# Ledger of designs, part 36: VHH binders against Hexosaminidase D (HEXD)

Target 1, 346 residues: Hexosaminidase D (HEXD), of Bos taurus (Bovine) (a6qnr0)
Amino acid sequence: MRLVHLDLKGAPPKVCYLSEIFPLFRALGANGILIEYEDMFPYEGHLRLLRAKHAYSPSEIKEILHLATLNELEVIPLVQTFGHMEFVLKHEALAHLREVARFPNTLNPHKEESLALVTAMIDQVMELHPGARWFHVGCDEVYYLGEGETSRQWLQQEPNSKAKLCLSHMEAVASHMRARYPTTTPLMWDDMLRDIPEDQLSGSRVPQLVEPVLWDYGADLDLHGKALLVEKYRKSGFSWLWAASAFKGATGVNQSLTPIEHHLRNHLQWLQVAGSVPADTLRGIILTGWQRYDHFSVLCELLPVGIPSLAVCLQALLHGDFAENVKARVENFLGISSLEEMSFRR
Short names: E, the ipSAE of ESMFold2; O, the ipSAE of OpenDDE; V2, 0.75 times the mean of E and O plus 0.25 times the DockQ between their complexes.

## First folded at step 15 (VHH; framework vhh_8fcz_2)

Design H_9H (from H0 with D105H; at its last look DockQ between E and O 0.93; V2 from the best seeds 0.87)
Fold by OpenDDE, look of step 15:
Structure H_9H (fold): chain B 346 residues (1-346), chain A 122 residues (1-122)
Amino acid sequence: as target 1 above (346 residues)
Amino acid sequence: QVQLVESGGGLVQPGGSLRLSCAASGFTFDDYAMNWVRQPPGKGLEWVSGISYSGGSTTYADSVEGRFTIIRDNDKKMVYLQMTSLKTEDTAVYYCARMKYAWGHEYVFDHEGQGTQVTVSS
């Protein structure tokens, strides 16, 4: 699986534009899309307040999914359920669900209402995504976990730990999904799991419930370290893992141009990781294309600007390298004479 | 030059055991996952088992899970396949293969040996 991440934060693409680029995604070698909706999803009822003013309509979502189907792109929706909750927790009506009152990033995992909120979000998204084989529940960068008043008190009690607290919420969210949608597998970013000991991971239910997505956007990956992390997760009980690279939005909060060389190196290094772990371990790779770092951040490079990088990265993954013949193919795909002219070099 | 040389094949009765060996040379052995693949008579190539660069993680095809064990010795640059409870359907030429990359069930190997014949027959 090679999935292109569409981050709809801040600058969501028009449906008509998606109709233009989906064929290109497919032609370049993608076979799926990860759609991070945030406030662009048309939540209803008590969740209507989560909508941006220009959120997609249900009909637009349907059209997007149809376009994806026409282009043989499997769609995986992404809804944040723990970290990166700003678009939810910024609202006064929901502020009481913050882990730390002053920070809207992190959801309070102790409150039953918190779980009810994120599961309601998941349910509404799943309603418009019938038959989804995967559903990404986020859970990355839960910055303030354990720092809330309730968490601090809770953590003073043995054998409680931040790891246990984290896994508990993840398990609750994933369990909800597995129970309600038995044919849908939840995905979860792995960063909060990285430092949790193997025995603690294996002692939890999370490995049986989710497929972790190992993300790293750097151009100098610790290849052996990454492979060891993969092994750790496998030993912990995770059956399948994902990788996540970046083709844009990972090299500066307000970056205007995409450093293609950086992202190419990132992808080539992930290929090396994929060559160092056993078969039937990594299910696929998500090429992330962040539009902004968080809900309140400025925009980074726009999707059209990132397309050349995406082309380079997808083709590198398909061919297993970026030799001259691959470069020429990319240039031909993009209709450009020289890829170097399109590169932002730092 | 990358070289992979398989050995240990032979004729064995159903229920028997056999250990295959693969000697690797010409590359940094502990940078690559290694695999065993096999080609049954009249059939295409099928993946059997894989092992991570460090040997710390292994995977198996459903057809051999619980019966085959893949191990490696990075110091000796060797990969082994211990086969037990062999079945007639395990009859194949077995190849040692170096992993280039794998996503899902898409496997790409960039080198393989000459193979060793395993025949399971009464």
Scores: ipSAE 0.918, ipTM 0.967, lowest interface PAE 0.4, mean pLDDT 96
Fold by ESMFold2, look of step 15:
Structure H_9H (fold): chain B 346 residues (1-346), chain A 122 residues (1-122)
Amino acid sequence: as target 1 above (346 residues)
Amino acid sequence: QVQLVESGGGLVQPGGSLRLSCAASGFTFDDYAMNWVRQPPGKGLEWVSGISYSGGSTTYADSVEGRFTIIRDNDKKMVYLQMTSLKTEDTAVYYCARMKYAWGHEYVFDHEGQGTQVTVSS
């Protein structure tokens, strides 16, 4: 699979715009989308407070899913369940569920109400995504984990560790998904897993429950390091893995490369990694398109500005390189005379 | 010039064993994952097994898991397929293939050898 990540944080695209670009995604070689809702999902009932003023309506979600079906794009929803919970934990009614009382980033993994909350969020999203084969539960950048009152005391007892705390919450969320939705496989970002030793990963239930998404958005990947990480996850018991690149956002401040050059190089590097692992290892690659890095940040470039980069990146993935004939195909597709004239502000 | 040369095929009875070899030259062998692909009589290509660039990770098609073992020797630039408990449905031409990429079941190999025939018949 080649999935385009639609980051809805802060500025959901109009549905009519999606009706224009979904056919383009498919024509360029995508066969799925990863939709990251945050507060743009129409939460209801006791979760209504999570819903942004300009969130999509249920009918708009249904139309988006219909448009995806018409264009043969499989949809994977993303709901954060551990870190990046500011849109939830900023509310006074839920602030008691913070890992660290002063910071709304991370859900307290010790409370029964924490798991009840995120499972209720998952259940509402699944109501509009019946039959989803994958569901991404986030779990990236779990800042301040281990620094809360309960966690500090818990960590003073051997054999407790931050890794064990992290894995136990991941197990709890993934177990809920598997039990309630047995044909749906949870996905998780892999950054909190990367430094956990193989014996601790294999000793947990996480490898039997989830498929990790290995992400790196740099122009220069540690190719052998990525391949060794893939081997470690496989030895730990993970059956399938995903790669994640970036077509938009997530660039450094280095002025040596245009954004498109940076992103193209990121994708060519992931192709090198893909050539180092055997078939039936990587389920797919997710081309991420970050719009807002966290709930309190300002917006990055909007989706339309990223379309030329997406076209370059998808075509490079589809053809396995970016030779002159592939470059010419993208130029014709976009109606431009040279990719060298493509320059977008960061 | 990338070259992959398979050998070790032959006629074997059901339940028997056979070991295929693939000699690689013309490229940096230990930068690439390697795979075995087979073509049964009158059918298209079917992926069989793969091994990572280092040999640290292996994958197998469901139909051969537990019966076939893929091995590589980076010093000798060789990849092997140890086949046991052979069945008549394993009859095929077997190709050694260099990995380009695979996303799910979309397999892309940029080089293959000429193949070696394996016939499982009583």
Scores: ipSAE 0.790, ipTM 0.920, lowest interface PAE 0.8, mean pLDDT 90
ESMFold2 (binder alone), look of step 15: mean pLDDT 82; pTM 0.831

## First folded at step 16 (VHH; framework vhh_8fcz_2)

Design H_10L (from H0 with E106L; at its last look DockQ between E and O 0.92; V2 from the best seeds 0.83)
Fold by OpenDDE, look of step 16:
Structure H_10L (fold): chain B 346 residues (1-346), chain A 122 residues (1-122)
Amino acid sequence: as target 1 above (346 residues)
Amino acid sequence: QVQLVESGGGLVQPGGSLRLSCAASGFTFDDYAMNWVRQPPGKGLEWVSGISYSGGSTTYADSVEGRFTIIRDNDKKMVYLQMTSLKTEDTAVYYCARMKYAWGDLYVFDHEGQGTQVTVSS
């Protein structure tokens, strides 16, 4: 699978634009979309406060999903449930659910209300995504985990650990999903798992509940390191893994142009990783297209600006390299004379 | 030039065992996952087993899980397939294949050997 990540933070595309771009995604080789909603989802009831003023309507979501279906793009929704909770925890009414009072990034994992909140979010999103085979629950960059007062006290008790705390919340979220939506598999970003020992991972239920997404946006991956990480996760009990690359929004917080060469290299490196691990290990790759680094950050390059990069990356993945013939195909697809002119050079 | 040479095939009775070998040359062997694939008579190519570049992880097709074992020796640039409890349906030409990349059920190999015949018959 090749999924295009749509980050709706800050600059959500209009439905009409999506109708134009989805056929291009498909033509370039994508067969899915990861949609990160954040405050753009039309939450209802007690969660209405999470909405941006210009959030999509339920009808718009339905239309987006319909357009995706028409273009044979499988949709995976993404809702943050641990880290990157700013759009949720910035609200005064929910501030008490912060791990650290000062920082809206991290959810307090000790509070029952915290779990209730994120599961309610998941449920509302799932309501508009019936039949979703996967659901991404985020869980990346949980920066302040263990630093809250309750966590500090809890961590002083044997045999508690930050890893245990992290896995506990992940397990709770995933267990909710597995129980309520047995045909939907939760995905999680892997960064919080990377340093957790194999025995702790395998001792938890997380490997049986979720598929981790190994993300790295660098132009020069530690190929063997990545392969070892894949092996670690497999040994820990994870059946399937995902990779995540980047086609935009990963090379500068306020970048206006996309360094295409960087992203191409990133994808070629991931191909090499995929060539070094066993078959039936990596389920697919998510081409991330971040719109901004977090809820309060400025915008990265816009989606239209990133399209040439996306084209290059998708075609590289599709063909397994970026030889001259592939380059020519991309240039033809984009209607441009030279890709070099489209690349941002730092 | 990339070369893969399979050996060890033959005729065996059901329930028997056989060990296949593949000798690799012409490339950095420990950079690539290696695979065994097979082509049964009148059927298409079927993936059998894979092993990571280091040998630290392995995967198997459901049809051979628990019966076949893939191993590699990076010093010798060899990959092996130990087959046990062989069945008639295991009859095929077996190929050693270098992984180019794999996503889900999409396996792309950039090199394969000439194959070795395995026949399971009473």
Scores: ipSAE 0.866, ipTM 0.942, lowest interface PAE 0.4, mean pLDDT 96
Fold by ESMFold2, look of step 16:
Structure H_10L (fold): chain B 346 residues (1-346), chain A 122 residues (1-122)
Amino acid sequence: as target 1 above (346 residues)
Amino acid sequence: QVQLVESGGGLVQPGGSLRLSCAASGFTFDDYAMNWVRQPPGKGLEWVSGISYSGGSTTYADSVEGRFTIIRDNDKKMVYLQMTSLKTEDTAVYYCARMKYAWGDLYVFDHEGQGTQVTVSS
């Protein structure tokens, strides 16, 4: 799988734009999309308060899914269930579910209502995504986990740890998915798992329930460190892993490379990691295109600005390099006479 | 230049055992995962097994899991495939292949050897 991440946070594309760009994604070598809804999903009933004014309608989502099918793009929905819950926990009616009362970013994992909330969110999204093979439940950057009053008290009981707390919530969410949707596999971002010892990972049920997505958007990856992390996850019992790169956003303000040089290098580095692990290890790679890092952040560059970078990155992944013949293919796909305006470094 | 040389093939009876070897040269062997790929008579290539750059992780096709073991020796620049409980369906030319990348069912190898014939017949 080669997935393009559509981050809808703050600036959802018009459906007519997607009708134009999905054929390009497929032509460039993508075969799937990861749709991160946040508040752009048309939540209903008790969850209606989660819905933004500008959210897609159910009819628009069905049209987007139809367009994806027409272009042979498999769709994976993403719903946050742990961290990055500001769009949920900012609401007064749900603020009691915060891990730390001051901060709306992280769901309190101790409350039965917390699990009920995120499983209801998953269920509504799955209603519009019947037959999804994968469903991404987020679980990245769970800030302040363990710092809430309930968590601090729970952690005073010595066998308890922040890792155990994290794994227990992940297990609860993934167990719901597997029980209710047995043909759908949960995906999770891997950052909260990276430093958990192999013994604790393998002692939990999480490796039997999910496929982790190893993300790193840097221009210089620790190649051996990434390969060791892959081996650790495999030894812990995870059967399949995913990689995640960035074609848009996530470049920082102090890097010495142009954005497209940064992103190209990120992808070439992930290709080197991919060469260090055997077949049947990586399910695919997700090319992330961050629109907004969290609910309260400013927008990154909009999707149309990122299309040249996406084209470069997808073609590099398909061909295993970015040589002059690959550059010519990208120029042809984009309908421009030269990519020399794009800055490249080897 | 990159060179992969397979050896150890031959004729063996069903239920027998055989060990294939692959000698690697011309590249930084320790940076790459290595795989075994086979081509049964009149059929396309099928992936058999793989091993990570360090040897810390292995993968197997369902048809060989439990019967075949992939091993590497980074000091000697060698990859091995220990085959046991051989079946007539295992008859194929076996290739040692250097991983370029794989994304799910898409397997891409950038270098392979000339292959070694394994024939399982009574």
Scores: ipSAE 0.745, ipTM 0.911, lowest interface PAE 0.8, mean pLDDT 90
ESMFold2 (binder alone), look of step 16: mean pLDDT 85; pTM 0.855

Design H_12Y (from H0 with V108Y; at its last look DockQ between E and O 0.94; V2 from the best seeds 0.84)
Fold by ESMFold2, look of step 16:
Structure H_12Y (fold): chain B 346 residues (1-346), chain A 122 residues (1-122)
Amino acid sequence: as target 1 above (346 residues)
Amino acid sequence: QVQLVESGGGLVQPGGSLRLSCAASGFTFDDYAMNWVRQPPGKGLEWVSGISYSGGSTTYADSVEGRFTIIRDNDKKMVYLQMTSLKTEDTAVYYCARMKYAWGDEYYFDHEGQGTQVTVSS
């Protein structure tokens, strides 16, 4: 699979715009989308406070899903359940669920109410995504985990560790998914798993419950390091893995490359990683398009600005290279006379 | 010039064993995952097994798991397929293939050998 990540944080595209670009995604070689809602989902009932004023309506969500179906794009929804929960934990009514009282980014994994909250969020999203084959539960960049009062006390008891704390929450969320939605497989970002030793991963239930998404957006990947990480996850019991690249945002500081050059190189490097692992290892690659890095940050480039980069990256993935003939195909799709001229328009 | 040469095929009875070999040359063997792919009589290609660049991870089609073992020797630039408990449905031409990439059941191999015939018949 080749999925385009739609990051809705801070600026949801109009549905009419999506009706224009979904056909383009398919024509360029995508066969799915990862929708990251954050507060743009129409939460209701006791979760209504999570909903932004200009979030999509349920009718708009149904239309978006219909458009995806018409263009043969499989949809994977993403709901954060651990880190990146500022849109939830900023509210005073829910502030008691923070891992560290001063910081609204991480859910306290010890409270029964924490699990109830995120499972209620998942359940509402699943009501509008019936039959989803995958559901991404986030779990990236869980800052300050282990630093809360309850966590500090818990960590002083044998055999408790930060790794066990992290895995326990991941297992709880994934177990809810598996029990209530047995045909839906949870996905998780892999960054919190990367540094957990193989014996601790294999000793947990997480490898049997989830498929991790290995992300790295750099122009220069540690190719053998990524391949070794894939081997470690496989030995730990994970059956399927995903790769994640970036077509928009996440270019870092002090780069010497244009954004398109940066993203193209990122994709070509992921293709090399893919060639070092056997068949039936990688389920797909997610081309991420970050719009906002966290709830309180300013916006990155909006989606329309990223379309030339997306086209370059998708076509490079399809053809396994980016030679002059592939460049001409992208120029034809976009109606542009030169990619170099286009990439310097900004 | 990339070259992959399979050997070790032959005629064997059901329940028997056979070991296929693949000799690689003309590329940096240690940078690539390697796979076995087969073509049964009158049918299309089907993937059988794969092994990571280092040998640290292996994958198998459901139909062969538990019966076949893929191994590699990076010093000798060799890939092997140890086949046991052979069945008549394992009859096929077996190819050694260099990985380009794979996403799910969408497989892309950029080089393969001439193949070696395995016939399981009584």
Scores: ipSAE 0.738, ipTM 0.906, lowest interface PAE 0.9, mean pLDDT 90
Fold by OpenDDE, look of step 16:
Structure H_12Y (fold): chain B 346 residues (1-346), chain A 122 residues (1-122)
Amino acid sequence: as target 1 above (346 residues)
Amino acid sequence: QVQLVESGGGLVQPGGSLRLSCAASGFTFDDYAMNWVRQPPGKGLEWVSGISYSGGSTTYADSVEGRFTIIRDNDKKMVYLQMTSLKTEDTAVYYCARMKYAWGDEYYFDHEGQGTQVTVSS
């Protein structure tokens, strides 16, 4: 699978624009979309406060899903449930659920209300995504985990650890999903898992509940390191893994242009990783297209600006390289004379 | 030039065992995952098993899980497939294949050997 990540933070695309680009996604080789809603989802009831002023309506969501279906793009919704909780925890009414009072990034894993909150978010999103085979629950960059007062006290007790704390919350969220939506598999970013020992991972229920997404956006990956990480996760009990690359929004917080060469290299590196691990291990790759680094950050390059990069990356993945013939195809697809000319417009 | 040469095929009775070998040359062997694939009579190519570049992890098709074992020797540039409890449905030409990349059920191999015939028959 090749999924295009739509980050709706800060600059959500209009539905009409999505109708134009979805066919292009498909034509370029994508067969899915990861939609990160954040405050753009039309939460209701007690969660209405999470909505941006210009959040999509339920009808718009339905239309987006319909358009995806028409273009044979499987949709995976993404809701943050641990880290990157700014759009949730910035609200005074929910501030008490912060791991650290000063920072809205991290959810307090000790509070029952925290779990109730994120599971309610998941449920509302799932209501508008019937039949979703996967659901991404985030859990990346939980920066302040263990630093809250309750966590500090808890961590002083043996045999407690930050890893245990992290896995506990992940397990709780995933367990909720597995129980309520048995045909939906939760996905989770892997960064918080990377340094957790294999025995602790395997000792938890997380490997049986989720599929981790290994993300790295660098132009020069540690190929052996990545392969070893894949092996570690497999040995820990994870059945399927995902990769995540980037086609935009990963090379500068306020970047206005996309460095296509960087992203191309990133994808070629991931192909090499995929060539070094066993078959039947990596389920797919998510081409991330971040719109901003977090809820409060400035915008990076916009989606239209990133389309050439996306084209290059998708075609590279599709063909397994970026030889001259592939380059020519991309140029034809984009209606441009030269990709090199686009890169120099910096 | 990349070369993969399979050997070890033959006729075996159901329930029997067979060990296939693949000799690799012409490339950096330990940079690539290696695979065994098979083509049953009248059927398409079927993935059987894969092994990571280091040999540290392995995967198997459901049809052979628990019966087949893939191993590799990077020093000798060899990959092996130990087959046990063979069934008639295991009858196929078996190929050693270098992994290009794989996503889910999409397998891409950039090199395959000439294959070795495995026939399971009473």
Scores: ipSAE 0.890, ipTM 0.952, lowest interface PAE 0.4, mean pLDDT 96
ESMFold2 (binder alone), look of step 16: mean pLDDT 82; pTM 0.831

Design H_2K (from H0 with R98K; at its last look DockQ between E and O 0.94; V2 from the best seeds 0.87)
Fold by ESMFold2, look of step 16:
Structure H_2K (fold): chain B 346 residues (1-346), chain A 122 residues (1-122)
Amino acid sequence: as target 1 above (346 residues)
Amino acid sequence: QVQLVESGGGLVQPGGSLRLSCAASGFTFDDYAMNWVRQPPGKGLEWVSGISYSGGSTTYADSVEGRFTIIRDNDKKMVYLQMTSLKTEDTAVYYCAKMKYAWGDEYVFDHEGQGTQVTVSS
């Protein structure tokens, strides 16, 4: 699979724009989308406080899903359940669920209400996504985990560890999904797993429950390091892995590369990683298009600005390189005479 | 110039064993995953097994898991397929393939060898 990440944080596209661009995604070689809702989902009932004023309505969500089906794009929803919970934990009614009372980013994994909250969020999203084959539950950048009062006390007891704490919450969320939605496989970002020793990973239930998404958005990847990480995850019991690149946002300051050049190089590097692992290892690659990194960050470039980069990146992935014939195909799709004009900083 | 040369095929009885070899040259062998693919009579290519660049990770098609073992020797630039408990449906031409990439069941290989015939019959 090649999935385009649709980051709704801060600026959800109009449905009419999606009706224009989903056919383009398909034509460029995508066969799925990863929809990251954050507060743009129409939560109801006791979760109503989570919805933004301008969130999509249920009927708009149903229309988006219909448009995805018409264009043969499989949909994977993404709902954060551990880190990146500011849109939830900023609310006074839920602030008692913070891992560290002064920081609203991370859910306290010790409270029964924490699991109840995120499972209720998943259940509402699944009501509109009933046939989803995969559901991304986030679990990235779980800052300050282990630093809350309950966690500090819990960690004093042998054999408790921060890794065990992390894996325990991941197990709880993934087990809910598997039990309630047995045909749906949870995905998780891999950053919190990367430094957990193989024996601790394999000793937990996480490898049997989830497929991790290995992400790195750099122009230069540690190719052998990524391949070794893949081997570690496989030895730990994970059956399938995913890659994640970036076509938009997530660039560092680099005067030697334009944003398109940076993103193209990121994708070509992931192709090299893909060439170092055997078939039936990587389920797919998610081309991320970050609009906002977290709830309080400033906006990155909006989706329309990123379309030339997406076209370059998707076509490079589809053909396995970015040679002259692939370059010509992209120029034709975009209606331009030279991609070099798009590659230079202006 | 990439070159992959398979050998070790032959005629075997059901339940028998056979070891295929693949000699590789013309590229940086230990930077790439290697795979075995096969073409049964009258059918298209199907993927059989793969091994990571270092040999630290292996994958197998469901139809051969537990019966076949893929092995590589980076010093000798060799890939092997150790086949046991052979069945008549394993009859095929077997090819060694240099990985380009794979996303799920969308397999893309840079190069394949000439193949070696395996025939399983009584």
Scores: ipSAE 0.797, ipTM 0.924, lowest interface PAE 0.7, mean pLDDT 90
Fold by OpenDDE, look of step 16:
Structure H_2K (fold): chain B 346 residues (1-346), chain A 122 residues (1-122)
Amino acid sequence: as target 1 above (346 residues)
Amino acid sequence: QVQLVESGGGLVQPGGSLRLSCAASGFTFDDYAMNWVRQPPGKGLEWVSGISYSGGSTTYADSVEGRFTIIRDNDKKMVYLQMTSLKTEDTAVYYCAKMKYAWGDEYVFDHEGQGTQVTVSS
C-alpha cells in the first residue's frame, strides 16, 4: 500500500480541491490516504470545543470519503491520542488532563478521564468512518511523558518505568478500539517504541493490538539500523509494520518550497529498507505531507506546492527507482519541462 | 551479473523432507532479503518464504508455516529452504528470488533463478 498523508492542520484543503487531486493521487500510484484531522473534524457534544471554526461538516467528511472511494483510495483516519494533543489540551476545560500543566502537548496517562477523552474522540471519528480497516491513533513525540507530578510519583515505585507508562496508555487506547471495532486495526507511530527493550515490548499487549509505523524522513537512512528495528519489532510480536516517508513538510518549520531531491532520496532509501527485510513484513508506506510541525507552528509547504514532490516519490516507489524514464513520466504527469526547476535548493 | 542457481529438488513421498539450495552471485548478497517462491503446475507464482539480509528474521506463507525453514549463509552467499512434512500440494518448481521490495502482498523481485523441480507423490 502507498498512502498519501493529508495533514489538515492549519491549511485544510477544500473538498473541491480534493476532488481534483484524488484522481492524480491514484494515477501516480497511491491507493490510500491517511487523513490527520486534528481540529478539522466535526466533533460533537462535549467534544465540540475541539472543533475549529472552519472544521469540515459531517457532510463534507462524507463527501471526502466518497471521493476517496471513487478514486479507489482507502482512507485511514488519524487522531492523536497521547502526544501532539495541543488542539485538545489548549482548552481550559481540558487543561487538567495535561501530563505537565505548562505544556499542552502530552496527555496525562494516569487519569481515567484522559482515556475517556481520547476514546470518545476515536468513537466520533469512527462514526463517520464505519468501514475503516485501519485507524491511526498517533502516539508520536510524547515529549513530556513521565514529567508530570503524578508520573514522577508513580515512577518512583518499583517496577514502574517510563516505557511501562507509555505502553500502558497505548495498550488502553488500542484495547478500546479492538473491543469496540474488532475489524479495525490501530496504527501507531513508532518513535516512542524505538528505545523500549524487546522484552518489555513483548511483555506488553501492544504488539498484539497495534501495527507500528516506522517513520523517518531523512535523505540518508541507516538502512541496516532500520532493518534491525524491523526485526526487533517482529521479534517483539508485531505482525505487520508500516513505513512512513515524507514528501513535504519535513525539512523546515516554515519552508515555502519543497526540496524534491531530499524526499526522493528518502523514498529510495525506504525502498532499500523494504528490500532488506523479509517479505510479508511491511504492509505499506505512508508518504507524509505535514502542513505544520504542531498545532501552534507556522505552515510548511502547502499541499499544491508539494504535489511535484509527491509525484516524484510515488513514481519512485511504483517503479522501484527514479531512472530517466521515470523522471520523464513524472514530468509528463505534471505537465512540466524540467523537474529540476521545481526543486528548492538550500 | 546477478545469478541465482537453485538445486536440491527431486521426487519425495508425502511426509518426506527435502532441502533446497540457492547459490547467489553478482551482487552484494548481504544487503538484500532473499526469498523462495514456487510455481505449482497450472498455477501462478506464489511466495513461499523470505529471510532478511542478515538472516535474523524470517517469514513464511501460511501454507508452509511450521513445515519449511529458510536460512542463509552470507559468507557462502547461499540461501536454503528446508522442507519437512511435504504434501502433494507442495509440488512445484521452486525459485530463489532476490528481493527488490515488498509492501504487503506486493512482492517485487528483480532476479530469479532457473528453478528446481520438487515433486511430492506417493
Scores: ipSAE 0.899, ipTM 0.956, lowest interface PAE 0.4, mean pLDDT 96
ESMFold2 (binder alone), look of step 16: mean pLDDT 79; pTM 0.800

